VHH binders against ATP-dependent (S)-NAD(P)H-hydrate dehydratase. Designs and how they scored, part 8

Target 1, 310 residues: ATP-dependent (S)-NAD(P)H-hydrate dehydratase, of Phaeodactylum tricornutum (b7fxe8)
Amino acid sequence: MKTWNDGKTIAIERCVLPLDASLHKGSSGRVGVLGGSARYTGAPYYAAMASLQAGADLAFVFCAQEATLPIKSYSPELMVAPVYSASDFDPVRLVDDMVNEIGDMLPKLHCLVVGPGLGRCPLVMKAVARVLELARSQQLHLVLDADALYMMSLPVYRSSLKGYDRLVLTPNVVEYQRLFPKSEDNNGESMEDASDEELAAATIVRKGAEDRIIVDQRQVMSCGEEGGLKRSGGIGDVLAGTLGTFTSWHAILLDREAVSTEDLPLSCWTACCAVKRATKRAFDDKRRAMTAPDVLHHLGQALDEMTRED

## First folded at step 1 (VHH)

Design n11 (framework vhh_7n9e_1)
Fold by ESMFold2-Fast, scan of step 1:
Structure n11 (fold): chain B 310 residues (1-310), chain A 124 residues (1-124)
Amino acid sequence: as target 1 above (310 residues)
Amino acid sequence: DVQLVESGGGLVQAGGSLRLSCAASGFTFSSYWMYWGRQAPGKGREWVSGISGSGGSTAYASSVKGRFTISRDNAKNTLYLQMNNLKPEDTALYYCAKGYEDLFPYTSGEFDYWGQGTQVTVSS
């Protein structure tokens, strides 16, 4: 399948949470976004807002204290929780406090998106690694993007999610090659530097002109929807957040025994189609002036049209 | 190309003072937390002090609090450490370090980049 029309019937049935008059707030998906350092407040905002625009009921942002006010200023709809501070002086306490704060919220989430605006501070990465282990122990769906993909390329973190099948990775071509290095294909990186088996259970969304859905190193689907000619910053964050909503819906449908874990790749493909269609609408409207907020504005409308029957 | 060049070390008597300087280049100095660390003979690296990009926030290891003062001059891309009431146990190689981003001080010696260091020897 390359376009939404190729798979829309099965995707609507298996990946889209039905609108239901009996739904209460929070039952249509609760997405957490772990990211947002003091300097990178836009990325977690775009991801969290994308999850809401895609149809999640609640979005939580776990970020640096210094990022909290800027993110709240972008939208009052977001529930923003500071989980570490630049003023903390005890790094052992900082890691434990961060893990405990996020850990308390994990049972309330259907999906945790990790990486947008996270940065690469070693102490923050240690806390994040412990959060990922807690999330796995609770069978929480995970979407790893941006700096979280960098973490998974590191030997010390790579094996922590081995065999976890509720895991989505969203690399671009460069990040994909770092996650799956080969001596012939990647400037001298050898198979000994990384094990492809460590990430074999994950669903991989390799971003590009066509988004490729990869499972166990095999392309199982692709999204060839036209997204327009501009490659604007922040659209990757919109995709991460939209994946947060669709993986949340997958988690809800799994709990209802309505789908299997094998349907996760289809959920990811559906999210890709939604973002590409929103991007095309935004590009047609704004052309060279298109930015990530324009894509956000068109995301709900794109999804409404995608899921409309007759 | 990030460069950090420390200066101002030397031999001083116990109770004396020294002012260390670090000349930074190759990055937007005012946008990063900057740190001073030290490594005493036969010991691992330890964090001494940190200062935010704006200079509005500072932090100190308990062993130096009240004796050392960290400061910066963003117009000159220079970091300073004023060391007062020096003790023999302050003898160490002192190095300037750049953080990964503008956030908390690191006490584990985990920095994005650090300089070659300047030797401080305190005689009893």
Scores: ipSAE 0.000, ipTM 0.183, lowest interface PAE 16.7, mean pLDDT 82

Design n12 (framework vhh_7n9e_1)
Fold by ESMFold2-Fast, scan of step 1:
Structure n12 (fold): chain B 310 residues (1-310), chain A 124 residues (1-124)
Amino acid sequence: as target 1 above (310 residues)
Amino acid sequence: DVQLVESGGGLVQAGGSLRLSCAASGFTFSDYYMYWGRQAPGKGREWVSGINSGGGSTAYASSVKGRFTISRDNAKNTLYLQMNNLKPEDTALYYCAATLPWYSEDYGSLYDYWGQGTQVTVSS
């Protein structure tokens, strides 16, 4: 499968949560976004808003106390939870308090997106690693993007998620090479030569002009939907958040025994198609002036058109 | 003109001890969270131990807890790592690093400042 039309019938059946007037708020997906340092508030905002515009009912942002007010100022729709603060900085206590604060919310989430705007503070990464282990113990779906991908390039963190099959990683070509340094990119043909024991169970979304879905070191699907001719920095965050919604829907459908764990790559492919279609619409509308908020604005419409009956 | 200069490494027998020092200059040392990282041959960087700007709070990787002690002297702009009961697995290049409190991180940088490192080799 290359375009939405190639797989839409099975994708709608297995990856799209049906609209149901009897459902209460929270039943259509609850997405957490762990990220947002004081200097990088835009990325978690784009990811969280993308999850809502893709159809999740609730989005929670776990971020720095100093990031809380700026993020809330971008949109009052977001539930923003400060999980650490510079004003009472204690490295030992920071890790434990951050893990406990986030840990209390994990049972209420269908997916946790980690990395947008997170930064690379060693103590924050240590707390995040413990959160990832806790999430795994609860069988919570995980989407790792941006600085969380950097963590997975470090051996000390990589092995903690070995064999976890409810895990999605979203590297671009450069990040993919850092995760799999022995893999040669000979125009995508050499993906099957890549071997990595720790991340073999993960679904990898390698971003590019064509998004490639890789499972067990093999490309199983690709999204060749036309995007825009302009690259915007926030579009990667929009994809991470959209993946948050589709992995949440996979978690809900999996719990209902309506799908299998092996349908997760199809959910990721569907999210890629949605973001590419939203980007194309935004580009057609704004051309050279297109920015990430424009893609967000078109995401709901793109998904509605993708899933509407003829 | 920020500098972090590590010293105190060397060859030591298993069960022995070493004390590493890191001399900091070019920034306000007392404002920075400081830590030690290490990199063994063929492996990625591992966080070893950290200490807050005031010196009152410390943290340790599980592999070194109970054996290593981190401390700092803000008056002398110096960070220390006391390493006891050394094991062959502790063989690595040890780096002193300074990172701003989490709210002032440089997104493009792994760490705000890194030293060149000091080699620790533990023989069996």
Scores: ipSAE 0.000, ipTM 0.138, lowest interface PAE 17.1, mean pLDDT 81

Design n13 (framework vhh_7n9e_1)
Fold by ESMFold2-Fast, scan of step 1:
Structure n13 (fold): chain B 310 residues (1-310), chain A 124 residues (1-124)
Amino acid sequence: as target 1 above (310 residues)
Amino acid sequence: DVQLVESGGGLVQAGGSLRLSCAASGFTFSSYAMYWGRQAPGKGREWVSGISGSGDYTAYASSVKGRFTISRDNAKNTLYLQMNNLKPEDTALYYCAREYGDLSFWEPTAFDIWGQGTQVTVSS
């Protein structure tokens, strides 16, 4: 399936959380975003706001202390928590302190998005790796983007997620080649490549003009929805956050025994369709002037149109 | 039925001590950070202390740091606040709250349950 119309009936049934349920605040998805270094504050903001615009009830940002005020200044709707200081930390204690701060929040989340604006500080990556191990032990859905994908290209971090089937990775073509160096890119055809044991259970969203959904190095579906004709900074972060919401909904529906783990790729495909449709709407509205906030503005409307029965 | 029931308040003289308890029911207690807040006569609500679900992290308002100790017993679904060296300024209705937010921030919008409270009066 390539367009939303090809798969919308089953996707609405299996991937979209019903609105008619009597739910308390937080019941329609609680998404954490772990990222945001002092230099990169926009990326976690776009991801967290995208999760709210897509329909999550609550979004939490775990970031550097120096990133906290800038991110809060972008929107009062976000719950922003400093988990380390970039300018004032004890290298011996940073890892344990950061892991404990985030670890206490993990049971409250339905999904943790990791990587937007994270940076590549070795001690921060060590803390993040331990958070990923804790998340796995608690069966928490994970979406890894940006610098978290770099971590997964490193053998020391990659093996800890072997066999984890509640894991989504969002590489572009270059990042995909680093994760799977034995793979051949058949651009537009189903991919059948040498096996990779460590990430075989993960759902891979390979970003491009057509987003490809890959499991065990096989393309299982693709999103060929028409997006905008402009490349804009931050749209990848919008996709990561939207995936946060759809993977949260998958977690909720799994807990209700309404779906299986094998429905996660369909949830990812649905998120891709939503972002592409929002991007097309934003591009049609703003043309050359389109930016990531315009895509955010159109995300809720795009999802509303996608999921309505009329 | 989610419920928080505070107890242990009362009248105490300045310099005295009180131990507050909050009995929680209707949810998985160990999965939530818990807070103590208070409301003094004629003032808004303010947070006093917070504790993570695991109990590994605690935080305190500057006005009570060093005098109050927050703790929890996850097996008993009970939150505690040990209040030492009480001052007349500590006079308030004390609330137990469950919240979704991070312990590093007090956010009223992150509190989804506030209990009915227990009155603490410190005489001079």
Scores: ipSAE 0.000, ipTM 0.119, lowest interface PAE 18.8, mean pLDDT 81

Design n14 (framework vhh_7n9e_1)
Fold by ESMFold2-Fast, scan of step 1:
Structure n14 (fold): chain B 310 residues (1-310), chain A 125 residues (1-125)
Amino acid sequence: as target 1 above (310 residues)
Amino acid sequence: DVQLVESGGGLVQAGGSLRLSCAASGFTFSTYAMYWGRQAPGKGREWVSGISWSGGSTAYASSVKGRFTISRDNAKNTLYLQMNNLKPEDTALYYCAKGTSLEEIVRMLQSFDYWGQGTQVTVSS
């Protein structure tokens, strides 16, 4: 499958949550976004807003205290929770408090997106690793992007998700090569630690002009939908958030026994088609002036057009 | 396919105790708030107690607060109501009810669509 028309019938059946007037708030997906350091506030905002624009009805952002006010200022629709402070120098307290704050919310989520704007503070990564272990123990769907992909390139963090099949990773080509090092890998990993085994169960969305959906080193499908000609900051974050919504819908449909875990790659492919179509619409509207907020504004309409019957 | 089966009712003397159970099936019990309600002969439905999906939040009607304790065992898909210091006014058919989704706080029973068949509690004076 290359374009939405190639797979839309099965994708609508298995990946799109039906519209229902009887559904209550939270029923159409609850997405958490764990990211946002003091320096990087835009990325978690784009991811969280993309999840809402794609059709999730609740979005939570877990971020640095210093990132909280900037993110709230971008949109009052986001539920923003500070989970650590960059000014707190007690390593044990920082890790434990962060894990407890996020841990209390995990059971309320259908998906946790991790990485947009997260940064690479070792203590924050240690807390995130414990959160990922808690999420796995609760069978919570995970989307790992940006700095969370860096964590997965480290042997100690990588092994904690071995065999986890409710896991989506969103590398570009360079990040993909770091996650699956070959004999040429010089990125701080030993040959012993370069095993592909740990992430074999994950669904990989390898981003590019054509997005490739990969499971156990094998491409199972691709999204060849036309996007815009302009590269714009934040579109990768929009994809991460859109994946948050579609993986939330997969979790809901899985709970209803309407789909299997093996349908997760199709859900990821559907999210890629939605973002590419939204990007094309935004580019046609704004041309050279297109920015990530323009893609956000077109995401809902793109999804509606994709899923609407004549 | 949602099934709620209440048990544990019976005849008890005023001042006595009973523990009600509700066995749930057909849905992911651990992600839904659960409630107990009751209906006495000739009266409308009365909300008794509610518990969040995690068990971390509970609420009680003023008529039972301090005497009844709601709890849940998510591993067993079972809801409980421990009733202490029972009064003749507690005589009613007790119902288990499922919330509509994950709830941050518990809601009034009258909003729920899912009711079990009930278990009769009779408190002798």
Scores: ipSAE 0.000, ipTM 0.092, lowest interface PAE 23.3, mean pLDDT 81

Design n15 (framework vhh_7n9e_1)
Fold by ESMFold2-Fast, scan of step 1:
Structure n15 (fold): chain B 310 residues (1-310), chain A 124 residues (1-124)
Amino acid sequence: as target 1 above (310 residues)
Amino acid sequence: DVQLVESGGGLVQAGGSLRLSCAASGFTFSDYAMYWGRQAPGKGREWVSGISSSGSTIAYASSVKGRFTISRDNAKNTLYLQMNNLKPEDTALYYCAAHPFEYLYSGDSWYDYWGQGTQVTVSS
């Protein structure tokens, strides 16, 4: 499958949450975003807003205390939780308090997106690793992007997610090579000795001009939708958040026994198609002036067009 | 073992007043934002009001703004809702809810705890 038209019939059937199937208004996905350091407040905002624009009911941001006011200032629709302070360097208190604050919320989520704006503070990464272990124990869908991908390149954190099949990673080409140094980049095709046992069960969304969906080192799908001629900052964050919504819908449909775990790659492919179509609409509107907020503005309309069963 | 127990409901005539209370136990009340919600027969749950853990931030649904006042007493682990100028459309089961973070503008079902509710009936 290369374009939305190639797979839209099965994708609408298996990946899109029906509006009238839920008897409880407001249960169309609850997405957490764990990120937002003092220096990087835009990334978690773009991810969280993308999840709402894509059709999730609620987006929750777990971030540094110092990031809280800037993120709250961007949109009152976001629920923003300070979970650590950059000025608190007590390693036991920082790690335990952060894990407890986030851990209490995990049962309320359908998906946790980790990494947008997170930074690479070692104490924060220790707390995040414990959160990932808790999420796995609760069978919570995970989308790892940006600095969370850096964590997965470290052996100490990588092994904790071995065999986890409700896991999505969103590397670009450079990040993919760092995660899988034995692999040659041949349009997502694996080479001999390129296997990685820790991440074999994960769905990999390798970003590029064409997004490639990879499972166990093998490309299973690609998204070749035209996204426009301009690359801008923040579109990767929009993709992470959109994946948050589609993985949340996969979690809901899986709980309803309407789909299987093997449908997760299709959900990821659908999210990629949505973001590319939104980007194309934004580029047609703004041309050289296109930025990530323009893509956000077009995301809901693009998804509405894509998901109507005409 | 977490418990939220609402009280103070009853039958009242249009234009009247009632004061609801919610007694909390089994958690550190002063760490939680608190909310009042309501559910009328045959309708979904409606968010009514919210108050931050310290009491400094307060929000109301547009349908009750100016008529209802939310408050809390952290020393007594109790949440209150003062309801004035009651209307027949305020008839509902009123329940309190707790959330560990101070998010007062959400209309979602994200709460740690729910009470069983207290019935308010407003006669025309």
Scores: ipSAE 0.000, ipTM 0.127, lowest interface PAE 18.3, mean pLDDT 81

Design n16 (framework vhh_7n9e_1)
Fold by ESMFold2-Fast, scan of step 1:
Structure n16 (fold): chain B 310 residues (1-310), chain A 125 residues (1-125)
Amino acid sequence: as target 1 above (310 residues)
Amino acid sequence: DVQLVESGGGLVQAGGSLRLSCAASGFTFSSYAMYWGRQAPGKGREWVSGINSGGGSTAYASSVKGRFTISRDNAKNTLYLQMNNLKPEDTALYYCARDTWGLEYYPSEDYFDLWGQGTQVTVSS
């Protein structure tokens, strides 16, 4: 299946949380976004807003103290929690305090999106690695994007999520080559030990003109929906946040015993279709002037159209 | 017109050096992460190096790490690749490419959406 029409019947049944007037606040998805350094505040904002516009009830951003005011200024709908400060001089205190602050919130989330605007500070990455281990211990769905993918390319962090099947990775082609250096796109160079075995249980969303859904090195689905002709900054973050909502819905439906863990790739495919359709709608409206906020504006409308009868 | 034009290729002896340039026009160069890729005869395209929009973050394929240096001059809309200690296996057509998403987050967001015609590098033994 390549277009939304090819798989929409099963996707609506298995991946889309029904709109229900009896639901209380937070029951339609609670998404955390861990990212936002002092220099990179837009990415976590786009991801968090995308999760809300795709249909999640609540979005929480965990970021640098220095990023907190800029992110709060973008939207009052976001709950923003500072979890470290660049002015902290004690490395042990920074790591432990960051892990404890985020750890207190993990039981309240259905999904944690990690990476948008995170940066590559070694102490912050050390804290993030501990958060990922804690999230895994709680069976929390994870979406790793941007700098979190960089972390997973490092041997010191790669093995921490081995065998974890509630994990979504969102690499572009370059990031995919770093995660899987033995892939066909990396000249097929073979080594005795498989570099992909640590991430074999993950669902991979390889971004492109056609988004490819990959499980255990094999393509299981693709999204060939037409997007816009313009690509602008932040649309990758919109996809990460939209995946946050659909993985949250998968977590909720899994808890209700309505779906299986094997339905996670279908949830990812559905999110890709939603973002491509929102992008096409935004491009048709704004043409060359299209930016990520325009895609955000059209995301809810695109999802509504996708879930209506033909 | 949006375009990327590579230059600086040529014939060089093993152990030699070359500096490639990529002139960008028709878009806001300083808003995009940029990449160098290459394609040897009979092989697929290989990613070589990348640089974020501000120039502060770089990455390299293991085959070139320590020998090649990527840099950019945003005032001149130009991307560079300094190639040192060239080997016969570096023989390829070298392309510069623009990141699809145009973000400051190298290379987190997307893959190549615009690439040039390439400049040929031939390394003789």
Scores: ipSAE 0.000, ipTM 0.130, lowest interface PAE 17.5, mean pLDDT 82

Design n17 (framework vhh_7n9e_1)
Fold by ESMFold2-Fast, scan of step 1:
Structure n17 (fold): chain B 310 residues (1-310), chain A 124 residues (1-124)
Amino acid sequence: as target 1 above (310 residues)
Amino acid sequence: DVQLVESGGGLVQAGGSLRLSCAASGFTFSNYAMYWGRQAPGKGREWVSGISYSGGSTAYASSVKGRFTISRDNAKNTLYLQMNNLKPEDTALYYCAVSYEPGFLYDSTEYDYWGQGTQVTVSS
């Protein structure tokens, strides 16, 4: 299992955005989080706050109108935009309005995290699929978590991201099996024996006690940092948001010609190390009482210690 | 073997209250987040509520927020759902569930194990 100390020199060089007094607000990462249905408001909050705690300048949440007030009440730091209403039954209006509202903001983002608290409303998923196509056309980095992973398990939505290499997926073991099923298809051939061309270019962060970084169904890295023994709700959302920051930094560094697209897996590994170290600090502090807000509170300090020279 | 056994369901009039219990065994209950889901007649499974391993964090579906309260007793390996101001739309089979992976506070299909359920019927 590899620890942060084994890879920190190259990771700091290639994945961490340097602090520069000449940079203006928004230059250190602008992360969007598309999620937050009427039923699930905590997940997009944890993701968006994690991106800020990890070092992004700005975090935007695109959510259901019914989720807007609860999310705003959690933190004044978040820029929250309602993009649909759960009570709207007109499929054309809901889809087009949602795509237009989000689409106007995409050029201002360095990364869009999709899925935390999104839910599985068919009309919302249809709008999200169009947003993913638009984001791809603009070469925007994407982190797909939670319900967005469910969408990628559906053939009709999976095809929209075929060959996209600025794409990060964050499945657990069960979600990973759903994305790459062992089903018999096409004259008795098992799907597990075939290469998955649709998601072959994506970087996959398979979550677990050890986080595995996978590209084209092959493990290229792993994060063996000791985290807490507890598996609690919201920590996956913290990882998604932290990935939002590191993928934003990858986008910025890529634009500066300081790194290559092949460095995206390293950026994901760095984010995993940060979350594991924050979780370890939170667990040592709170033990069995540890919750996702505790991990958030330790994320900034963990990253500061990880990236500090001397 | 993981075993989840729900109890406390029954017939109740609109505006009434019920308290559901789930007895867990076969795993270290205090190390895992726990969930309640439900399935109404002719509908798919729906997530209702989730609670962290310590009880320090809870989450609720919008349709039940403010009316239902999830809680747990780690000493007794028991999960609870206090249901107040029940509506006919709450009529469903209620399931206790556990997931071994982090981040499973949404949609019931993501859970690793489910109980057999306890029926709640709210008369109009």
Scores: ipSAE 0.000, ipTM 0.110, lowest interface PAE 20.3, mean pLDDT 82

Design n18 (framework vhh_7n9e_1)
Fold by ESMFold2-Fast, scan of step 1:
Structure n18 (fold): chain B 310 residues (1-310), chain A 124 residues (1-124)
Amino acid sequence: as target 1 above (310 residues)
Amino acid sequence: DVQLVESGGGLVQAGGSLRLSCAASGFTFSSYDMYWGRQAPGKGREWVSGISGSGGSTAYASSVKGRFTISRDNAKNTLYLQMNNLKPEDTALYYCAKRSYFDLPYGTESFDYWGQGTQVTVSS
């Protein structure tokens, strides 16, 4: 499948959560975003807002204390929880406090997106690794992007997710080559990665002009939707957040026994189609002036257009 | 059904010692960091000490470091604070807490679950 029209019938049936008249918040998806250091507040904001614009009804951001007020100033719809402080550094408090604050919230989430704006502080990465282990023990869907992909390139963190099939990785070509150094070049015909058994169970979204969905060493789908002519910062974060919503919907549908774990790649492909279509709409509207907020603004409209048949 | 019940407070002379206890119930005690905080009359709440879920790591406010020792017994679901060389400025209501960073409405850190407290009064 290369365009939305190639797979929309099965994707609507298996990946899109029906609109529900809920009596409380959280029934149509609860997405957590773990990221946001003092210097990188935009990335977790774009990811969290993308999850809401795509149709999740609650988004939680777990970030540095110094990132909290900036992120809340961008949108009051976000539930923002500071989980560490760079200005009040204490190794005991940083690791254990971060793990316990996030751990208390994990049962309330359908998906945790990890990485946007996270940074590479060793103590923060140690805390994140413990959070990933807790998430796995609870069968929580995970989307790893940006600095979380860097963590997965490190042997010490990689092995903890061996065999985890509720895991989505979102590398670009460069990040993919760091994760899977023995795989063939992106321009080659060999899409197999027989060298990596530790991440073989994960669904990989390799970003590019065509987004490629890779499962167990093989490309199973691609998204060739036209996204427009401008590369804007933050669109990768929008994709991570949109994946958060579609993986949340997969978790909800899986819990209802309406789909199987094998439908996760289709959910990822659907998210890619939505973001490409939103980007095309934003580019057509704003041209050279297009920015990530414009893509966010068009995401709900793009998804509605993709799923309506009346 | 989360409950934190402090005990062990009382009146003590400067230079004396007290041991506070906190009985925890309604959650998996060993999975959470636990804290001691205090509030003196006419002052805001201040953090005193913290201990990791396993008990392997501890931290202290500068005002009490070297004088106070936090510990826990996960088999008994109990948190302790050993207070030595007490000073009049240590006079406060002491409470144990399971801290949450859920910020409402402006990114302020808060203690989400804390007990009723136990009064410590240090005479000069």
Scores: ipSAE 0.000, ipTM 0.137, lowest interface PAE 16.5, mean pLDDT 81

